# Ledger of designs, part 6: VH-VL binders against q96il0

Target 1, 167 residues: q96il0
Amino acid sequence: APERGAERRDTAPSGVSRFCPPRKSCHDWIGPPDKYSNLRPVHFYIPENESPLEQKLRKLRQETQEWNQQFWANQNLTFSKEKEEFIHSRLKTKGLGLRTESGQKATLNAEEMADFYKEFLSKNFQKHMYYNRDWYKRNFAITFFMGKVALERIWNKLKQKQKKRSN

## First folded at step 3 (VH-VL)

Design f127 (framework fv_cixutumumab)
Fold by ESMFold2-Fast, scan of step 3:
Structure f127 (fold): chain C 167 residues (1-167), chain A 123 residues (1-123), chain B 108 residues (1-108)
Amino acid sequence: as target 1 above (167 residues)
Amino acid sequence: EVQLVQSGAEVKKPGSSVKVSCKASGGTFSSYAISWVRQAPGQGLEWMGGIIPIFGTANYAQKFQGRVTITADKSTSTAYMELSSLRSEDTAVYYCARGDTFYESPGYYMDVWGKGTTVTVSS
Amino acid sequence: SSELTQDPAVSVALGQTVRITCQGDSLRSYYATWYQQKPGQAPILVIYGKNNRPSGIPDRFSGSSSGNTASLTITGAQAEDEADYYCNSRDSSGDHLVFGGGTKLTVL
């Protein structure tokens, strides 16, 4: 016979930048924005009797969230890296031997930073266009499967009514 | 549970076309993506294109655009890949594979594969 | 050149850990999927969506991703793991799938 369940061994299951859904939740749970992607993560509720179609919808939504998180985390990392490289390159051109990393304001003036911004947007125009296209396609697919799940639930209710004898 | 059954081996002349079939059995067909992947003797895998039957429109790899046509017949749960203007370089094993529709492109990952159809192009 | 680059061959001793890598710019935006292929057989899916295993794939297989690089790790390699391994992902357009050149794993 099994003993009472063991507690988790890890001491720090969630940090301030990672959320855990409430254990008593019977619904999807929305957390705070991730510090790298700036997107709010969703933890999806899994029903005990989830149908294969409901599982497909949930996984589609989960994978869309992961795709979205990865895209924006990568974009933010690329932006930060290229921004630093641009600033260091310009400082070196000005003959400054030492570079400063930390600071909330750029070490370059607004006009020089505008050059970087324009170049970055121009270079990434196609990526953002493809992101928007993919975002709409993914939401279409999610809506489609939401409709299929709704139809399945209606069908199941109709089948249950058919089983009731009244003659 | 789901199986993909492909048509038999073909021997074709250069300049002709070949049409390979892939019949799904034992599961849902219309909402899954069907991809076509080829492999020349001793070479790696090459994605040719795919279709999601419920969306209707096929996607093709740049290399095969203009030569490949991928279609699906929902009533028979069968996908087809037709390759035209055959060359000796098209000699390969052609696989169909089922992918989940979780990503926009046909089959971001392919969980069920057919056994392959050998196509030989010779003079 | 290939959009996804893999080393052609790698070796590992029985019971040891091996890492197979895949590199490409699209991996910054899309996770890699990994397939195993044995001679004369169709490929089988071993890892998808960064580090998800299909049912039936041993837990010694794991995936990881960092920047433009994706990796397949086999912890405690077995003789039956000897095969060709292919990474797969979307191209830079996001509309097409592309395969890496494949890595032949030899278990010594």
Scores: ipSAE 0.000, ipTM 0.497, lowest interface PAE 15.5, mean pLDDT 77

Design f26 (framework fv_cixutumumab)
Fold by ESMFold2-Fast, scan of step 3:
Structure f26 (fold): chain C 167 residues (1-167), chain A 121 residues (1-121), chain B 108 residues (1-108)
Amino acid sequence: as target 1 above (167 residues)
Amino acid sequence: EVQLVQSGAEVKKPGSSVKVSCKASGGSFSGYAISWVRQAPGQGLEWMGGIIPFFGTANYAQKFQGRVTITADKSTSTAYMELSSLRSEDTAVYYCARDEPSYRGYHMDVWGKGTTVTVSS
Amino acid sequence: SSELTQDPAVSVALGQTVRITCQGDSLSNYYATWYQQKPGQAPILVIYGQNNRPSGIPDRFSGSSSGNTASLTITGAQAEDEADYYCNSYDSSGNPYVFGGGTKLTVL
């Protein structure tokens, strides 16, 4: 087979897919922003001789990414839905239609929208606190396993050097 | 241990459409893609398309593009494959399979038992 | 048509070694994945990423590649290995899941 060297980190084509990275790719892929979460997904590089510990780390990072994407997708959908409901409610209270005379979607001014943002943040404070707690917990676990993988790789390199120098 | 449970056999008329389901049992599609592969009687395996349920991203083999639609419902851990404008040559066993990513691409590590679709005139 | 070519049939004596081959231009750039299928059953994964075995696959199964050829080797074939074997890989453009035509293995 042709030689495969290291390549720079690439953005995935027009969506996250099961397509193989280009020939010579040996790094993580970064996709386009997800439609719902607005976060860029990462397609993790899987080494040829992945150890059980490396696999555990990769799966932990993948699970954390999926959890994070799900949280923000749901948060953004909730925000958009409640924002529209708030705008419609306030326009109805004022006796105004949903469209301006120019045909554009009717909106509230910044002062009025400040009330919505304040209420939304207050309402979701506990949810965001639990998110932050879990985010830190997951990142501590990832950092811990990254350290273990690093030590394993150092150990394996030392073992390989000993093996090569023995007659 | 995850199993993929597929819907029952179908008999369809030419020009109609068929929708086959594939449900994960004993686990979920989290972290995996789902592929659909068919096999006509006495023939080999043919990939139709796949989806990554978490991202909602589906891709189709060029031969089936325009006739096949693959969807997934994460809440029920169920993937679907709908094939339209059925012809007699679409008579086949349709498999769903779970795709696990690897350092050199994807591979189908768990397969459903297959759904027989017969297109008769 | 398939971009991957397999011989339609091969035979091996019980306890002997057999090599099933898969040829295609993409195999110079991508590893082959191998699936086993017995009559009336769904395929099962045997080898992926050139020479990785899933849990439950006996160590007599191994994969290798050279140039445009990928091979599945069964060292010490057993009666239960009688089946159709399909290779799978990317096409020349990196699109997944081009299957070979399959090789029917008969264990004598």
Scores: ipSAE 0.000, ipTM 0.510, lowest interface PAE 15.5, mean pLDDT 79

## First folded at step 6 (VH-VL; framework fv_cixutumumab)

Design g74
Fold by ESMFold2-Fast, scan of step 6:
Structure g74 (fold): chain C 167 residues (1-167), chain A 121 residues (1-121), chain B 108 residues (1-108)
Amino acid sequence: as target 1 above (167 residues)
Amino acid sequence: EVQLVQSGAEVKKPGSSVKVSCKASGGTFSSYAISWVRQAPGQGLEWMGGIIPIFGRANYAQKFQGRVTITADKSTSTAYMELSSLRSEDTAVYYCARDTGEYFSHGMDVWGKGTTVTVSS
Amino acid sequence: SSELTQDPAVSVALGQTVRITCQGDSLRSYYATWYQQKPGQAPILVIYGKNNRPSGIPDRFSGSSSGNTASLTITGAQAEDEADYYCNSRDSSGNHYVFGGGTKLTVL
């Protein structure tokens, strides 16, 4: 059963960790860095009288967070895997072992690593281009809804002021 | 609402090339991706590639790499797909579709009616 | 073989629920989109993202995903739902789109 106030960490299907803040939180809470994406997740507070517009904004921010977590977790894992494969392959070609006599990981020189980075960036150019476009679209949408929520809150305060004046 | 209007049917000989156009009207063109999808008679859908006009760089499925060129003309809101070295297996209906551009939740929400390309000797 | 696998055919009786499945490793990272296609017509987007329906798509259509599997569910199937259904997602590289082979739905 889940413990009241206890942190819970679980693994999503994508390998991104999950966390839960204390149950008595009345504001947004920031968690520890995710193992795979190295990004800190935000747990959003949900007020009992959340408007449909506020719900839209919150869900958009939550989905954007999941999108960022999945992208960077996948990118980091892909980079690390391909880097290790590249190093292994080149060391094997050179007839060298994977570790020095001191037990340190054997490494390639800067020129060989530059070749890997160029290949990796070239292979992933379209992926990064689509990510950047979507990042801008999502941030513009979030900014737009933040503005709408702010205007809604101003208008609601004016309505309440007028109602109190009339009563 | 945005509409995608495609060029008319083509009959081509093996070894030639074909260029199909897709004109967008009624909405924004530059910030959406335009994908090209084909369907051979009685077969399923096959993605060929796409372009985001504002960035100008196209992305192609591996199978078509080297034979397909996708371009966009922002001034006319028109995307083009040119397929070279045509074979009889390229006989298909070719669709253009607007991709919403979401990385993890993409969707091709507006489709052209298709252009039939027949490759025969 | 395709990166996204669908059964070629499925049938459902009028008013009953049918589930069309799509399987592939890329579905662990990317949401599936679903398209309906009737003979002689262009495909129509029916589900995208986190179970989102475009305007005009009946609420009997819903999507779900678990692990490497995505599903399109039609609750209370109607005669007009008879069509080919294609799943679509990004490949494992994230750079290309791939379609499933399609599932022909017959409404009895």
Scores: ipSAE 0.000, ipTM 0.509, lowest interface PAE 11.9, mean pLDDT 80

## First folded at step 9 (VH-VL)

Design j21 (framework fv_ebrasodebart)
Fold by ESMFold2-Fast, scan of step 9:
Structure j21 (fold): chain C 167 residues (1-167), chain A 124 residues (1-124), chain B 108 residues (1-108)
Amino acid sequence: as target 1 above (167 residues)
Amino acid sequence: QIQLVQSGAEVKKPGASVKVSCKASGYTFTSYGISWVRQAPGQGLEWMGWISAYEGNTNYAQKLQGRVTMTTDTSTSTAYMELRSLRSDDTAVYYCARDQYYDFWTGSSPFDYWGQGTLVTVSS
Amino acid sequence: QAVLTQPPSVSVSPGQTASITCSGDKLGDKYAYWYQQKPGQSPVLVMYQDSKRPSGIPERFSASNSGNTATLTISGTQAMDEADYYCQAWDSSEDYVVFGGGTKLTVL
């Protein structure tokens, strides 16, 4: 809604620390789409005997999620704000009011809105390019740590079998 | 099948304490939070606070901070709300409601199932 | 502290469309929820996350949330819809849940 971008807002609200995951779940849970970023947050399951390496992987995934949420919340707010400013500017140039007689927000035709979208994408090209590169870097790091965790788990399973044989 | 069953009506004198229970059934108790909401006679709904059945984390309304305590007993799937230093304006129907844990991170608090309510009357 | 404002009462004839509004600063930036409460009964969730309807709630219930105003719409209103309706949102600034003052829907 244009009203969301009209006001100055933090894109990473405090309060994420009141997280409450299911205790007996053995898997991650996916929440509803965030109102600002429109991305579904993942609530990570924490094993009772989490290793330091598993903790590192989980924290990396959590940090990547928070970064991703913040990026898209910022983008969506910027888009909404600039869209509203563009519409108001064009309506003022035409000598039209910001609202119709029925109280609805006045809008522009498809050709005029296409100009805004073109400008917005051009202006944000570098930002989206950097996002894409950072996203790949983060996913490479996550994949690397996933590999390390997998190897640790294989080694622990082999040790478990050894203990079973000894006992 | 999902039910929240609350304890019976209470009559208390000013200055006393009351502890209302809310027994959950039909779902995994520790996967959700419990919110407490009260309603004075002829008035609207007032949120009192929330508790996680998983970690025991609580968040109380500022107006009630210092005289409300929320707890859970996972062995009986029961949530409790204790309100101390009762005043006549605490007379209300007290509800427990199931609160979805993941929505707290997005800043939303849907209450999809409610207990039947517990009338607490504070009079001298 | 966030405040949600609802009209105290709305009256409609059977079969008409009822509209109940809920106004709050930047309410469209939050998820809005709607509850129905009949006399002597517990509230019942009728709409969640702005416009979604729980299983068992008739399709004649719909809702929207934009700007500063969330609206619950009941099309083809029936006598059984007569109740108090409450909107609800979460206030991130003070980390607490806020309810609207409630609207009494009368079906005449």
Scores: ipSAE 0.000, ipTM 0.464, lowest interface PAE 17.2, mean pLDDT 79
Fold by OpenDDE, second read of step 11:
Structure j21 (fold): chain C 167 residues (1-167), chain A 124 residues (1-124), chain B 108 residues (1-108)
Amino acid sequence: as target 1 above (167 residues)
Amino acid sequence: QIQLVQSGAEVKKPGASVKVSCKASGYTFTSYGISWVRQAPGQGLEWMGWISAYEGNTNYAQKLQGRVTMTTDTSTSTAYMELRSLRSDDTAVYYCARDQYYDFWTGSSPFDYWGQGTLVTVSS
Amino acid sequence: QAVLTQPPSVSVSPGQTASITCSGDKLGDKYAYWYQQKPGQSPVLVMYQDSKRPSGIPERFSASNSGNTATLTISGTQAMDEADYYCQAWDSSEDYVVFGGGTKLTVL
């Protein structure tokens, strides 16, 4: 089996917006959209008495978020670069300048751009399929652990009520 | 085999003009452009401009505007670069290179093939 | 005009990994291209669109882009890899091709 050369994922600069929630927050915070991925980062709350299950859930959510951020940052960058080259190539082929007489960036018409989008999607179809697959797997796992944490919390509340009744 | 063959070395006086040719073979000439790049002795690469072999449209480096003219002859698959009002600082090896259009699947690979270079010496 | 900055020289021992950087404003939004030039020879394209390798270029050549810095990496550097390396990008604002200043790679 030919070892599929690990495409070194161009590490998008981890410029995750250093959104710092207020220190006294007891809930998750959503930051502004990241400039590369356009995804809003979530700062996850850490309880003082975080259980091992809660910690595992939090870590899984964090890892999934990072994975999403990296994927979309890279995808958006690739899209932008290819779009630019496409437009340039087409304008050159048409004998048009990259700038209008008014100094604005020359653009292609909607029909020409539609061709680009179709071809781009076709080219990246497999990549998107893998992303979707992995996205569902990750979210399923998160949901599963959310259920476990919920059960744990219910159990702990019941135990506390029993202790109060016995005293 | 894809090949770009350039004309021979030139010695010119200041104020003169030089015209370098670049004959392309092994591919459809009109499906690509030609870029010209020069390199002064011991210096880096400097882009001079680009010409489409299909449309004939050109774009020149700002520094060379008014002094450089690029042309193509599709019948002979030959690109030409003329540089006028030569100065001593124009002494360089001049390269032609094939410049690809964007391909959706493979992308763009500009300057994937180069000529052997043409030395132009400008001396008094 | 966009300027691409390269270190003037990099030295490596045979078998070691060489890294050549190319930094420029907004380079992260553009594709980087890399060329190898040996003394008395024409430049040769070694990497295109940040990380793609032309046919005939050894697998030891790789490239990446992080932020505004492109990096050419040569793993297991050989004596034959001694050359000048140039990065290149296209500035869409002015339809201008820019080369880096070049990096001399010496294999000691």
Scores: ipSAE 0.521, ipTM 0.809, lowest interface PAE 1.0, mean pLDDT 89

Design j27 (framework fv_ebrasodebart)
Fold by OpenDDE, second read of step 11:
Structure j27 (fold): chain C 167 residues (1-167), chain A 124 residues (1-124), chain B 108 residues (1-108)
Amino acid sequence: as target 1 above (167 residues)
Amino acid sequence: QIQLVQSGAEVKKPGASVKVSCKASGYTFTSYGISWVRQAPGQGLEWMGWISAYEGNTNYAQKLQGRVTMTTDTSTSTAYMELRSLRSDDTAVYYCARDQLYDFWSGSSPFDYWGQGTLVTVSS
Amino acid sequence: QAVLTQPPSVSVSPGQTASITCSGDKLGDKYAYWYQQKPGQSPVLVMYQDSKRPSGIPERFSASNSGNTATLTISGTQAMDEADYYCQAWDSSEDYVVFGGGTKLTVL
């Protein structure tokens, strides 16, 4: 079996969003879109009495978020690089400069760009399929743990009500 | 086999002109461009410009604008680079390299094949 | 004018990993290309589009791009890898090709 050379994924620098929620936050905060991934980061609230199950859910959500951030940061970067190179190549082929007479960046027409998008999507189709698969798996797991946490919270509330009735 | 063969070494006086040739073989000449790169003794690579062998359009480095002319002869699959008003600081090895027109989708890269280089010496 | 900055020299022992960096403004948004040049020879393309390897280039050559820095990595460096290495990018703003200053790799 030919060892599939691990394409060292150019890790886009994890631009840690400098978004800092207020210190007294009792809920999850959504930050502005990340400059690389264009995804809005979520700062997850940590309860004072976080259960092991709640902690596990939080960690899973954090890991999934990081995974998404990295994927889209890299994908957006690749897209931008390829798009630029495509445009340059096509303009060269057409005998056109990279700048218009007005000094603006030369662009291709919509038809030519449609070809780029089709080819880009075709080339990255498998990558997107794997992403979608993994995205569903991760979100299913998160949803499952959300259900468990919800049940745990209900159970704890019921126990507290019983103790109050016995006193 | 793809090959770029350049003309021989040249010795020129200041103010003179030099014309270096680059004969291409082993590929469809008009499907690619030619870039010229020079290297002064003990120095790095300097891009001079590019020419399309298909349409003959050119782009020159700003530093060399007005002094450099690139041309192609499709009948002989030969690219030419002429540098005028030579100065001592033009002393360098001049390289031609294949520069692709369709490199992005073809899987080919710019500057994937180089000539052997042509030494141009500008001396008083 | 976009400038690509390379260290002037890198030294490694045989079998060690050599790392050559190339830094430039907005290099992260562009593909990096790498060339090897041995004394008295023409440059040879060793890496293209950040991390792709041309046919005939050994697998010990790899490259990556992170932020505004491209890196050429040579694992298990051999004596034959002693050469000058140049990074290259296309500057779309000025419509020209830019080379780095070059890095002399010495295998001690």
Scores: ipSAE 0.468, ipTM 0.782, lowest interface PAE 1.4, mean pLDDT 88
Fold by ESMFold2-Fast, scan of step 9:
Structure j27 (fold): chain C 167 residues (1-167), chain A 124 residues (1-124), chain B 108 residues (1-108)
Amino acid sequence: as target 1 above (167 residues)
Amino acid sequence: QIQLVQSGAEVKKPGASVKVSCKASGYTFTSYGISWVRQAPGQGLEWMGWISAYEGNTNYAQKLQGRVTMTTDTSTSTAYMELRSLRSDDTAVYYCARDQLYDFWSGSSPFDYWGQGTLVTVSS
Amino acid sequence: QAVLTQPPSVSVSPGQTASITCSGDKLGDKYAYWYQQKPGQSPVLVMYQDSKRPSGIPERFSASNSGNTATLTISGTQAMDEADYYCQAWDSSEDYVVFGGGTKLTVL
């Protein structure tokens, strides 16, 4: 049976990339590619006895995923908008209508579109460099906290062993 | 710089429909979503739904499913919320608020900018 | 879906620390958000993603979210902080926005 949350999400129109793994899943679940970002979202499993440090790590991973999803969704959207604006501008300069007599969108040839791609890549070079910097910073932070969680788990095992010896 | 400006107050009869507008300025309209939140007199905030300004994808509160429709007009950077089959308990101030385009996955929305609100009064 | 419970009112003297709680089952597993609303005005975002402050919100505002309780803390409370405060969360598994009932902060 579907979860109540999944039933409520059925009110949303198709194309929304919200998803829900089966209830009682003990593992992370990977969803289908998001319509806008083309990235697969991950739903992180929440342990029943999650420590504050484990919660901090999970929230950091969730926040990083949201940041990554939003970046690529916005990048893809920006690309589509600027491409359409470029095409319309060039067609207007040529004295051509935005649509053909058959009602289809008028297009530019491959050589003309190459100008757009060069401009777009050049314009967004610094943005992509900052994205890469932030992506690696976030992954470093996640790795650091994963190390802290691992040490916490080792310490807890040692404490349990000491309690047994104290009896 | 960033503003959401809503349409003026409305007075409606029970059974009528109301359509509230929310005009965005100062940012790229299609890079965000718009959430609608209402507040009955003297009561708290109630979320009604969300719409993407990019493709018009919507997600409505279950209580309002079938009575509410959200739309956008990208050419005017305006979001609309239509509520049908009005009842006296629909009397409220209706707010639009800027939402993230894809906060659905993070488990939250920041609602970082709000419209001034539109009072909709449903008289008997 | 989380039901968020807030105390209906909190009173504090100027300069004291105000604490406003928001309780819900496993609320710490979700992000919490806080809004300030003054009479006749729209809500204003004062805290997001548990503990982050938007630009323009004074440093005296802080927040936490752990276990079943999210807390908004206003240190050195001023008369201008008198308002209704609402917590908000998403139930990530159900993808639904939930607001708390609101807390009226009175500064006397």
Scores: ipSAE 0.000, ipTM 0.502, lowest interface PAE 12.5, mean pLDDT 80

